# Ledger of designs, part 39: VHH binders against Transcription initiation factor IIB (tfb)

Target 1, 335 residues: Transcription initiation factor IIB (tfb), of Methanocaldococcus jannaschii (q58192)
Amino acid sequence: SVDYNEPIIIKENGEIKVVKIGELIDKIIENSENIRREGILEIAKCKGIEVIAFNSNYKFKFMPVSEVSRHPVSEMFEIVVEGNKKVRVTRSHSVFTIRDNEVVPIRVDELKVGDILVLAKELPNIEEDIEIDKKFSKILGYIIAEGYYDDKKIVLSYDYNEKEFINETIDYFKSLNSDITIYSKDLNIQIEVKNKKIINLLKKLRVKNKRIPSIIFKSPYEIKKSFIDGIFNGKDAKVFVSKELAEDVIFLLLQIKENATINKKSINDIEVYEVRRITNIYTNRKLEKLINSDFIFLKIKEINKVEPTSGYAYDLTVPNAENFVAGFGGFVLHN
Below, E stands for the ipSAE of ESMFold2; O stands for the ipSAE of OpenDDE; V2 stands for 0.75 times the mean of E and O plus 0.25 times the DockQ between their complexes.

## First folded at step 24 (VHH; framework vhh_gefurulimab)

Design aa3 (from y01 with D104S T105E; at its last look DockQ between E and O 0.79; V2 from the best seeds 0.00; counts 0 for: pae E 2.9 > 2)
Fold by ESMFold2, look of step 24:
Structure aa3 (fold): chain B 335 residues (1-335), chain A 119 residues (1-119)
Amino acid sequence: as target 1 above (335 residues)
Amino acid sequence: EVQLVESGGGLVKPGGSLRLSCAASGFTFSRYMMAWFRQAPGKEREFVSAIDRTNSITYADSVKGRFTISRDNAKNSLYLQMNSLRAEDTAVYYCAAKQYYWESEYDYWGQGTLVTVSS
């Protein structure tokens, strides 16, 4: 079972999004007419939700969830692996390790620092019809990361070192018959864009929530990559105030076959998350199935006892797979 | 290095037409905003027309409806079609280029081409 706040990427009613597993499961249980109880477990049937799980070929796919469950707990364990990826799980919960060239479950209480865990190297790249082009997707990423909009205008601020991107952004909005006002002072260039059609699109995509829209998670590789380039503004690292946005970005990076390290910091007494894009850390050549798998193998750095967020721990049943991907960094968890 | 070379100037009668060209080299022409300025003897240099990277055009009031600016990014060239010429259009015409929308100053200037409107 996993902690309330653990992020999980799901598909629900054709939308792909990252949610807190506890919010999802509490809502399903509270809306269920037929809750089954097994000791302290509350169990509900689940329809219309898919999560990411690996199959017998060690490839990740969206797979149906048949049941969800929760139970009271008094303790959790936070496992931190290389790259500072982390997940909070119960003592008896199983994660995956490698043994005799096979990926096998292992209980959390059997783990020690230095042990190898299985995490996601990449996630399924779902590609559906393109509703936006590459130029807009890059600008959208920048707006989510750095921008502001209201009912009247979009406001973008740039460092003077990105002058050509600023010109290209202005060109794009001019091509859409936008009213543009440019402010230039010292090392800062600010543009204000008035275009009701674009603002209505940003509202439809719920950009104010500073989350990655479902359309991006379902977009072609080149659109995803352009969006990420907008988020990172041409750099290999980005500091996020929102943990939820950082979690979204990690899952999107896995869809485009990239990875990242995470560094939690405090800036002016505000907790922030630095995400740094990297290449994968480990290679294993002992079995072709593992070499061609969607897995990365990372060493445990820390195992710490922590308190549960909600007083409950949460789990999912994925028939035929017996696993799912969750946690900050894409852990593979046994169900 | 960077060069802007104007051509097409000359002597023309009032009411006539003339086409100016500006050949650019040494920079990525399509990334620049281009303009024509002119300077009559004893007067300050004045704005005539500009065309930006998206072909959005501005004209001075004195030439609006008579002059047409255009650009050809494949030929790295800027043009000014001047119709219904008047004596007051007599000036040295300069090609100018700037790179960024927020700049007020032009970065590069040509040497100019003389246009004389006289009977």
Scores: ipSAE 0.441, ipTM 0.791, lowest interface PAE 1.7, mean pLDDT 89
Fold by OpenDDE, look of step 25:
Structure aa3 (fold): chain B 335 residues (1-335), chain A 119 residues (1-119)
Amino acid sequence: as target 1 above (335 residues)
Amino acid sequence: EVQLVESGGGLVKPGGSLRLSCAASGFTFSRYMMAWFRQAPGKEREFVSAIDRTNSITYADSVKGRFTISRDNAKNSLYLQMNSLRAEDTAVYYCAAKQYYWESEYDYWGQGTLVTVSS
């Protein structure tokens, strides 16, 4: 079972989004008319939700969830692997390792520091035709990362040294006949934009501050890439104050076949997450199938006993796969 | 070497017309906002008109309706069509280039071309 706060990428009603597994399952159970109880376990049938799981060829695809469950727990274990990817799971839950040149499940209570775990190298990249161009996608990425919007204006904050991107932003909004005000304070440039059309578009797209909109996850590769470029401002590393945004970014990177390392830092007494993009993926290449798999193989750095976030542990049933991808960084978990 | 070279200035009667040109070299012309300034004898330099990278145009109130700014990125050229010229338009006209919107100063200046409006 998995902790409440563990992020999971799902497909629901044609939309792809990252959610907390606890929120998802609690919602399903609480709205279910037919809850089955097996001891302390609450089980509900689920329809219309897909998660990412690997098949016999070690390839990821979206697969339907048939059931969800939760049960009370008093302890969890946090597993930290290379690159500082993390997941919290119960003692008896299984993750995946390599034994005898095969990917096999292993219980958390059997794990040791130094063991190899299987994580996602890449995730399914769904591409639909959307009404978003590359320029807007990039700007949208920046808005989400460093800006905000309300009913009246869009505000974007830049470092003074980000001159080219500042110009690009100004040019973009000017081309749309926007009302633009630029403020300079110290080494920071702030751009305020009034454009009702763009604001309405943001609303229509259900853009939330510090979250990646669902439409981006199903956009063409070039749009995703432009969005990421906006997020990172063309750099290889970005600091996020929002853990949720960092999680979203990691999943999106995986869709475009990029990996990342995560470093938790404290800046001015604020907890932040530095995400660094990795262009080269290192894998343990023993077998061709493993080499051609959608997996990366990372060593466990730490295993820590922790308290459950909600007091519950959560599970998904994925028929015919018996696994799903979840956690901070794309862990492959047994169902 | 960066160069802005103005041309087209001269003597004209009130009500007449002139077309100024500015030839740019040594930098990426299309990435710059371009502007015209003028300085009359004994006066401070004043803004006349600007055209940015998106072809957004601004005019000083004193020249609005009479002057037209335009640019040709393929020729690295800036133009100022001046119609209905007045005596008060007499000045040295300067071409200027600015790369960043939020900066107050222009990066490059021409040497200027003299426009004299006299009966």
Scores: ipSAE 0.089, ipTM 0.478, lowest interface PAE 2.5, mean pLDDT 90
ESMFold2 (binder alone), look of step 24: mean pLDDT 90; pTM 0.913
OpenDDE, look of step 24: ipSAE 0.000; ipTM 0.210
ESMFold2, look of step 25: ipSAE 0.258; ipTM 0.628
ESMFold2 (binder alone), look of step 25: mean pLDDT 90; pTM 0.913

Design aa4 (from y01 with A35G; at its last fold request DockQ between E and O 0.92; V2 from the best seeds 0.00; counts 0 for: pae E 2.6 > 2)
Fold by ESMFold2, look of step 25:
Structure aa4 (fold): chain B 335 residues (1-335), chain A 119 residues (1-119)
Amino acid sequence: as target 1 above (335 residues)
Amino acid sequence: EVQLVESGGGLVKPGGSLRLSCAASGFTFSRYMMGWFRQAPGKEREFVSAIDRTNSITYADSVKGRFTISRDNAKNSLYLQMNSLRAEDTAVYYCAAKQYYWEDTYDYWGQGTLVTVSS
């Protein structure tokens, strides 16, 4: 079973989004007409939700969830692997390891520092034809990461060293017949953009929530890549105040076959998350299934006893697959 | 080496027309904003017209409706069509280029071409 706050990427009503597993499951149970109980376990049927799970070919797919469950818990264990990817799970929950060149479940209480765990190397990149272009997607990423807008204007601030990117941004908004004012002072360039159509689009995409819109998770590779470039402002690392946005970014990176390391920091007594992109992390060449798999294999750095977030632990059932992807970094969990 | 070379200047009667050209080399022309400036004897250099990377155009009030700026990125060339010329348009005309929207000065300047409007 998994802690309340653990991120999980889902497909629901044609939308792809990252949610907290506990929030999702509590809502389903709360709205269910028929709750089944097995000891301390509360179970509800689930329709219309898909999660990411691997198949017999070790490839990740969106797969339907048949049931969700929760149970009271007094302890959790935080497993931290290479790259500082982490997940909080119960003692008796199973994750996946390699044994005799095969991917097999292993209980959390059997894990030791130095053991190898199976994580996602990449996630399904289901692409839909969409109406946004690469230029807008890049600017959208920047706005979500650092921008401001209200009913009248969009405000973008740039380091003076980002000169050509600033020019390209101005070019883009001019091509959309925007009213643009440029302020230059010290080492800072500020652009104010007035364009009602763009502001209405930002509101529709709910970009003030600072989360990756579903349209991006469903977009072609080049759009996803451009959006990510906007988030990172052309750099290989970005500091996020929002854990939720950092989690969204990790899942999106996996869709474009990239990966990242995570570094939790405190800046001015505020907890922040540094995400650093990497493209070459690990391969296994011993077994043909494994070299063609969607898996990476990472060593456990820490196993720490922690307090549960909600007093409950959560799980879901993926028929036939018996696994799902969740956690900060894309852990493969047994169900 | 960056070069801006103006041509097309000369003597013209009031009411006449001239077309100035500026051939650019040594930089990525399409990434630059281009402008025309002029300097009459005994006066400071003044702005005439500019065209940016998106073909957005600005004119000085004194030339609006009479002058037309244009650019051809394939030929790395800037143009100024000057119609309904007046004696006060007499000046050396300079081609100039700048790279960034927020800068108030131009990076590169031509040597100029003389336009004389006289009876």
Scores: ipSAE 0.465, ipTM 0.807, lowest interface PAE 1.5, mean pLDDT 89
Fold by OpenDDE, fold request of step 26:
Parts: C-alpha cells; sequence; structure tokens
Structure aa4 (fold): chain B 335 residues (1-335), chain A 119 residues (1-119)
C-alpha cells in the first residue's frame, strides 16, 4: 500500500491530472454505496478511472482501475533513489527490481541500499488537437511558474538578467494589442498585462495558479515542449515553492521523454523544490528488452521508516497489469 | 563594432520627397527597436518616428501623414520615406537603436545625414 500524499497520474472523463492517491481513494470510498470490508481493509469498486501501468513488453499505457482500497497503518517506509526520487510505501508492499534479466516484484522489507529499482523513463504521451499555439503555450508556462492572473490582469516577474525573455513576452502581448506596464525595481522587473481576451482564455482553459492545466497533458508534443520551455525560461533548473507544481512538471517532462533530479531545500525559511532537467537518460543497455523499455533503473540511496501521513495506506487494483506508476518521480509499484 | 550609417539626405524643394536609409551592423538588428530623430540648427534633438520589434509604429505629430518609417530585418536596414517636405523639416536626421522596451534612452546612434528643404 501507498502513503496518502503520493502523487499519481490519472485519466478521468477524458482529462489527465495529477492527484494525491489518498485524496482520490478517500473520495471514492466515501462516496461509494457498496463498501466491502475484509478485516481492516475497506474496498470499493471503481469505474471511469485509468492509471499508468506497464505491460508484458515493458511499455506504459493507461489502464482501468477496477477497485480501490485503504486500511489503517502505523508505519511507512520512504525509499529514496538516485536523483532524489522518492516514494512512501508499507513494509509488505512490492516494488520492482531486476533479477535474472527480468523485471520482478520485491517486497520493501527485502530491499537494501544499493538495490536497483525500476522507475518510469517516459510516460504515455497523449496528443490531441488543442486550440493553443506554441507562443501562447510558452507564455502560459511562464505565467504558471513565475506569475499570476486575476480577473483584471496578468502579472509576470523576472530577474534583471532575463531581459531578452522580457522583451519576448512584451512582443507577444503587444501583438495582441494588450495594455502593458513595466515596473523596474532593483534587480527585479515586473510586467503587468491587461487583456480581457487572454484572461478569458485562461479561464476557459481552467488555468489555476501554480498548477499545470490538464489540457497541457494531452496537447501535442511541440506544445508540451514550449510549455516546459516557458516554465524553465532557458534554464536547466527551476525552483518551485509548490510541491504540486513540481510534481506536475516532473510528470510532464516524462511525457516528453525527459528526466529530472529533485532537491528539497530551504530558501529564506521557505521549503522549496528544485527540479533539474537531465538531458542524458541513464539506461541499462545490457539487455535489449530493458533497453527498449519505458523504464529507468536507479539505485536505492536510502530506506527510512516514517510515520504515515493520514493514518491510512492505500492501494489500487489494476486488472491485467497488477502494477501502477505513482510516487515522487515515477515509481513503478505493485498493486 | 556597432555602426549605424545614414544615407539619402540632400537638398530638396518644398513639397518634394526624400527617402532616408540606415544601415546597421555589429549587433542583431531584429532584436532592436529602431527610431529616427532630427536636430535643426540651434534646436534640440527631437523624436521623429519609431518602429519596434513587432513593427508597431509611432510618429511625431509634426510629421504624421507625411513620413513613413519601415524596416527590413533581412537587410539590417531602417528607412524613412519623407513626403511633402517643408522648410521646417530641415535638419540632420539620425538613426538610433534601442534594445529594451522599458529603457528611456537609445543605445546606439548614427552620425546623421543632412536634409535641407529650400526654394
Amino acid sequence: as target 1 above (335 residues)
Amino acid sequence: EVQLVESGGGLVKPGGSLRLSCAASGFTFSRYMMGWFRQAPGKEREFVSAIDRTNSITYADSVKGRFTISRDNAKNSLYLQMNSLRAEDTAVYYCAAKQYYWEDTYDYWGQGTLVTVSS
């Protein structure tokens, strides 16, 4: 079973989103009319939800969930691998490793530091035709990363060394006949944009501050790429105050076959997450199937006993796969 | 080295026309907004016209409807078509480049070309 806060990608009613597994399952169970109890285990049937799972060819795809469950728990184990990707799971739960040139499940209580775990190298890239262009996508990425909007204006913040990006942003909004005000103070430049049409578009797209809109996860590759370029603004690393946004970014990167390292740190007494893009994907090329897989193979750095977040552990049933992707960085977990 | 070189100036009769050109080198022309300025004898330099990176154009009131600014990024060139010239248009005309929208001053200036409007 998995801890409450572990992020998971789901497809629901045609929308792709990142959610906490505990929130998802609690909602389903609490709204269910027919809960099955097996000892301390609460089980509910689920329809209309898909998660990412790997098949016999070691490829990821969206697969339907048939049941969800939760049970009380008193302890969890946090597994940290290379790149500081991590997941919290119960002692008896299984993750995946390599034995005899095959991907096989292994119990958490059997793991040791230095063991190899299987994570996602890439995730399914769903591409639908959407009504946004590359320029807008890039700007949208930056708005989400370093800006905000309300009913009246869009505000973007830049460092003094980002002058060319500032000009690019101004060009874009000028081309749309926007009202633009620029504030320069010390080492910071702020752009204020008034454009009702763009603001309405943001609302139409259900854009929330400090979250990746669901429409981006199903957009064409070039749109996803532009969006990511906007988020990082030409840099290889970006610091996020929002853990959820960091998680969203990591999953989006995986959709375009990019990986990242994650570092949690404190800046001015604020907890932040640094996501660094990795251009070179480390793969084991010894075995053809593994080489051609959607997997990345990372060593365990730490295994720590921790307290459960909610007092419950959570699990999914994925028929015909018996696995799903979840956790901070794309862990492959047994169901 | 950054250079802006104006050309096309000369003597013209009132009501006549001239076309000024500015050749830019030493910087990425397409990344700059460009402008024309002029300075008459005994007067301060004044704004004539500007064209930014999106081809948005502004004119001084004194030249609006008579002058037309344009640019060719492929040729690194700025132009000023001057029609219906008047005696008061007599001045040295300068080409200038500005990199950032929020800056008040232009970064680079040409040496100027003389335009004389006289009977």
Scores: ipSAE 0.683, ipTM 0.884, lowest interface PAE 0.7, mean pLDDT 91
ESMFold2, look of step 24: ipSAE 0.442; ipTM 0.811
ESMFold2 (binder alone), look of step 24: mean pLDDT 90; pTM 0.908
OpenDDE, look of step 24: ipSAE 0.000; ipTM 0.195
ESMFold2 (binder alone), look of step 25: mean pLDDT 89; pTM 0.907
OpenDDE, look of step 25: ipSAE 0.590; ipTM 0.862
ESMFold2, fold request of step 26: ipSAE 0.350, 0.343, 0.321; ipTM 0.780, 0.774, 0.729
ESMFold2 (binder alone), fold request of step 26: mean pLDDT 90, 90, 90; pTM 0.908, 0.910, 0.910
OpenDDE, fold request of step 26: ipSAE 0.660, 0.653; ipTM 0.876, 0.871

Design aa5 (from y01 with Y106F; at its last look DockQ between E and O 0.00; V2 from the best seeds 0.00; counts 0 for: pae O 16.0 > 2, placed apart)
Fold by OpenDDE, look of step 24:
Structure aa5 (fold): chain B 335 residues (1-335), chain A 119 residues (1-119)
Amino acid sequence: as target 1 above (335 residues)
Amino acid sequence: EVQLVESGGGLVKPGGSLRLSCAASGFTFSRYMMAWFRQAPGKEREFVSAIDRTNSITYADSVKGRFTISRDNAKNSLYLQMNSLRAEDTAVYYCAAKQYYWEDTFDYWGQGTLVTVSS
């Protein structure tokens, strides 16, 4: 079972989004009229939810979830692998390792530091025709990363050294006949944009502050790429105050076949997450099938006993796959 | 209602073989670790073998190399192939199910099936 806060990418009603597994399953169970109890385990059937799972060819696909469950738990284990990807799982839960050149499940209580775990190298890239262009996508990325919007205005913050992007942003909004106000304070540039049309578009797209909108996860590769460029502003690393946004970004990167390392830091007593895009792949490939797989093979750096976030552990059933991707960085978990 | 029903027990000569079965119902079999225990007359119940949900297997030293545990999730069944049986293997064999590895007790138990090894 998995901790409450573990992120999972789901497809629901045609929309792709990253959610907390605990939030998802609690909602399902609490709204279910037919809860089955097996001891301390609460089980509910579910429909219309898909998660990412690997098949016999070691390829990831969206697969339907048939059942979800939760149970009280008193302990959890945090597994940290290379790149500082992390997942919290129960003692008896299984992750995946390589044995005899095959991907096989292994229980958490059998793991050792230095063991190799199987994670996602890349995730399924769903591309639908959407009504956004590259320019907007990039700006949207920046809005999500460094901006804020409400019913009245969009606010974007820049470093004074980011002149190129500042100009790009200004030019974009000017081209849309927007009311723009620029504020300079010290080394910070703030751009306020009033454009009702764009704001309405953001609302229509269900853009939430500091979250990647679902539409981006199903957008064409070029739109995703542009969005990522906006988020990172052409850099290889970005610091996020929002853990959720960092999680979203990591999944999106995986969707476009990019990997990243995560570093938790404290800046001015604020907890932040640095996501660094990496070009070097940390893999141990023994066989052709593994080489051509959607997997990345990373060593365990740490295994820590931790307290559960909600006092519950969560699980879901993926028929015919018996696995799913979840965790901070794309862990493959046994169901 | 949860049920574990053992079968396959009987009288066998030393060196013989038996296959025990355990049919499970009333719970999600695939989510449980399954195990075999045995209790000889006048002795305490002892662990024989276990197979978890990932098919990880454990044997007691006394049966290692002679007994084989297996499961069929599609049939909600647990099996114990017993070869090279000895007189000391005489016991009532119990099927048991456990949901959580860290728990000391099993959640469900069968009624047991008697295995008698005698010349």
Scores: ipSAE 0.000, ipTM 0.205, lowest interface PAE 16.0, mean pLDDT 88
Fold by ESMFold2, look of step 24:
Structure aa5 (fold): chain B 335 residues (1-335), chain A 119 residues (1-119)
Amino acid sequence: as target 1 above (335 residues)
Amino acid sequence: EVQLVESGGGLVKPGGSLRLSCAASGFTFSRYMMAWFRQAPGKEREFVSAIDRTNSITYADSVKGRFTISRDNAKNSLYLQMNSLRAEDTAVYYCAAKQYYWEDTFDYWGQGTLVTVSS
């Protein structure tokens, strides 16, 4: 079973989002009219939710969830692998490793530092027709990462050195008949944009929550890439104050076949997350099925006993697949 | 090598018309905001008209309704159609280019073309 706070990318009623598995499952159980109990395990039927799981070809797909469950726990184990990707799971829960060139489950209490785990190399890239273009997608990424808006205006601040991006931003908003005011002082450029239609769109996309909107997770590759370019402003690393936004970004990077390392830091007594886009140093496997898989194989750096977030551990049932992807960095978990 | 070369200046009677051209080379014309300035004898250089990279246009009050600025990005050219010319329009007209919206100064200037409006 999995800790409350572990991120999981889901599809629910056509919308793709990253949620805390505990919030999702608690809501389903508490809204259920009929809960089945097997010992300490509370189980509820689940409809309309898909998670990412691998199939017999070692490829990830969105797959339906049939049941969700939770049970009380007193301890969890945090597994940290190469790249500082991490997940919190119960001691008896199974993750996946390689044995005799086959991907097999292994219990957490059988793991040791240096063992190899199976994680996601890439995730399914769902592409739907959407009514936003590459230019807006890039600016949207920048707004989510750095911007501010209220009922009257959007405020964007830039380093003076970001000259081309600043011009492109101004051009875009001028093309939408926006009222634009530019302030230049010292090494900063600030743009104030008044456009009620754009502000209403940002509210609809829930941009104040500083989360990646579902429309981006469902967008064509080039839109996703442009959004990511806006988040990172052309750099290979970005520091996030929001853990949730960093988690969203990691899942989106996997959808565009990129990877990242994670570095938790304290800056001015504020906990932050540095996400660095890089090619991982992962070992290639020799078996054709593994080479062509959606998997990456990473060594365990740490296994730490930790307290459960909610007093419960959580699980879900994916019929036939018996696995799902969750955790900070995309762990493959057995169910 | 960046060059802005104005042409089309000359002598014209009050009420007449002239069309100024500015041929640009050595930079990506479509990425620049373009402007016309003028300097009359004994006076400071003054703004006439500008057209930015989205074709948004600004005119000085003294020329509004009489002058028309335009650009042709395919020909890397800037134009100023001047109608209903007056004696006070007599000046050397300069083509100018700047790249960034927030900058106060223009990066490049032409050598100018003389317009004389006289009876």
Scores: ipSAE 0.342, ipTM 0.766, lowest interface PAE 2.8, mean pLDDT 89
ESMFold2 (binder alone), look of step 24: mean pLDDT 90; pTM 0.908

Design aa6 (from y01 with T58N; at its last look DockQ between E and O 0.00; V2 from the best seeds 0.00; counts 0 for: pae O 14.0 > 2, placed apart)
Fold by OpenDDE, look of step 24:
Structure aa6 (fold): chain B 335 residues (1-335), chain A 119 residues (1-119)
Amino acid sequence: as target 1 above (335 residues)
Amino acid sequence: EVQLVESGGGLVKPGGSLRLSCAASGFTFSRYMMAWFRQAPGKEREFVSAIDRTNSINYADSVKGRFTISRDNAKNSLYLQMNSLRAEDTAVYYCAAKQYYWEDTYDYWGQGTLVTVSS
């Protein structure tokens, strides 16, 4: 079972989003009229939710969830692998490793530092025709990363040295006949944009501050890429204050076949997450099938006993796969 | 407004039986864990029994085999059948509701009903 806060990418009603597994399952169970009890396990049937799972060919796809469950728990284990990807799971839960050139489940209590775990190298890239162009996508990425919007305005913050992007942003909004005000304070430039049409578009797209909109996860590759470019502003690394946003970004990167390392840091007493895009993937490839798989193979760096975030551990049932992807960085977990 | 109203308390002789009821209103009863507590004079409130959403039940050791907790979601009611009552069972009995297992405190409490076991 998985800790409450572990992120999971789901497809619900055609929308792709990253959610906390505990939040998802609690909602399902709490709203269910038919709860089944097996010992300490509380189980509910689930419809309309898909998660990412691998098949016999070691390829990821969205697969339907049939049941969700939770049970009381008093302890969790945090597994940290290379790149500082991490997941919290129960002692008896199984992750995946390689034995005899095959991907096999292994219990957390059997794991040792140095063991190899199977994670997602890439995730399914769903592409739908959406009414978003590359320019807007990039700007949207920047809004999500360094800005916010409300009913009245969009606010974007820049470093003084980011002149090229500042100009690009200004030009974009000017082309839309926007009311733009620029504030400069020290080495920071703030652009305030009043454009009702764009704001309405953001609302229509259900854009939330400091979260990747669901529509982006469904957008064409070029739109995703442009969005990522906006997020990173052409850099290989970006610092996020929002853990959720960092999680979103990591999943999106995986959809475009990019990997990243994550570093938790403290800047001015603020906890931040640095996501660094990597071009070189550290993988142990022994067999062709593994080489051609959607997997990345990373070594365990740390295993830590931790307290559960909530009083429960959570699990999903994915028929015919018996696995699903969850965790900070795309862990493959057994049912 | 949320209300829990206990009833069924009274005077009974040792070895006798009582059935307590708790009527709930103002919240979705079926989504809550329900419990009975009791407080004897000069003592701290103590756990008696609980029943969760899936009808999983727990009893205090002092009442095991004598008390039976049950619920009727259709009637928004919690019950406690008390058999083989003892003098030490004398207390004010409280109905309580809790939404989540991991919470230390119950969300709602009744006013209590007095049970007196005396010869």
Scores: ipSAE 0.000, ipTM 0.207, lowest interface PAE 14.0, mean pLDDT 88
Fold by ESMFold2, look of step 24:
Structure aa6 (fold): chain B 335 residues (1-335), chain A 119 residues (1-119)
Amino acid sequence: as target 1 above (335 residues)
Amino acid sequence: EVQLVESGGGLVKPGGSLRLSCAASGFTFSRYMMAWFRQAPGKEREFVSAIDRTNSINYADSVKGRFTISRDNAKNSLYLQMNSLRAEDTAVYYCAAKQYYWEDTYDYWGQGTLVTVSS
């Protein structure tokens, strides 16, 4: 079972999004007409939700969830692996390790620092036709990461040294017959864009939530890549105030076969998350039998006892697969 | 080495026409905003027309409807078609280029071509 705040990528009603597993399961249980108790477990049937699980070929796919559950707990364990990826799980929960070149479950209370865990190397890249192009997707990424808009205008601020990206942004909005005002002060350029059609699109995509829209998770590789380039502003690292946005970005990176390290910092009493894009770790730790799998193998750095966020731990049932991907960095968890 | 070389200037009667050209080299022409400026004897250099990298065009009020700016990115060339010329259009005409929308000044300038409008 996993902690309330653990991120999980789901497909629901044709939309792909990252949610907190506890929020999802609490909502399903609270809205269920029939719940079942098995000891301390509260169990509800679930329909219309898919999660990512691996199959017998060691490939990840979206797979249906049949049931969700929660139970009271008094403690959780935070497992931190290479790259500072982390997940909070109960002591009795099983994760996956390698034994004799096979991927096998192992209980959290049997883990030690230095043990190898199985994580996602890549995630399914579902691609649908979409209405946005590469140029807009890049600007959309920047707006989500740094921008502001209201009913009348979009406001984008740039460091003076981001010169070509600034020009590219202005070119794009000029091509859409936008009313553009440019303000320059010292080392900063601010652009105000008036275009009601674009503002309405941003509202439809719920860009004020500062989350990756479902249309991006379902987009072609080139659109995903352009969106990521907008988030990172052409750099290899980005600092996020929102943990949820950082989690979204890591799942999206896995869809395009990239990886990242995480560095938690505190600035001005605000916790922030530095995400740094890196070469895929699997290429540096190649195992013969699992070369074609969707798995990466990472060493445990820390195992820390922590308190549960909600007083409950959460789980879900994926028939036949008996696993799912969750956690900050894409952990494979047994169910 | 960046160069802007104007040509097409000369002597023309009032009401006549001239076509100025500016040949550019040493930079990625399509990434630059291009402009024409002019300087009459005893006066400060003044803006005539500009065309940006999206082909958006601006004209000074004094030349609207008479002058037409254009660019050919394949030939790295800027043009100014000047019609219905007047004596007050007499000036040295300069080609200018800047790379960034927010900059107030142009990075590169040609040596100029003289246009004389006289009877």
Scores: ipSAE 0.430, ipTM 0.793, lowest interface PAE 1.8, mean pLDDT 89
ESMFold2 (binder alone), look of step 24: mean pLDDT 90; pTM 0.916

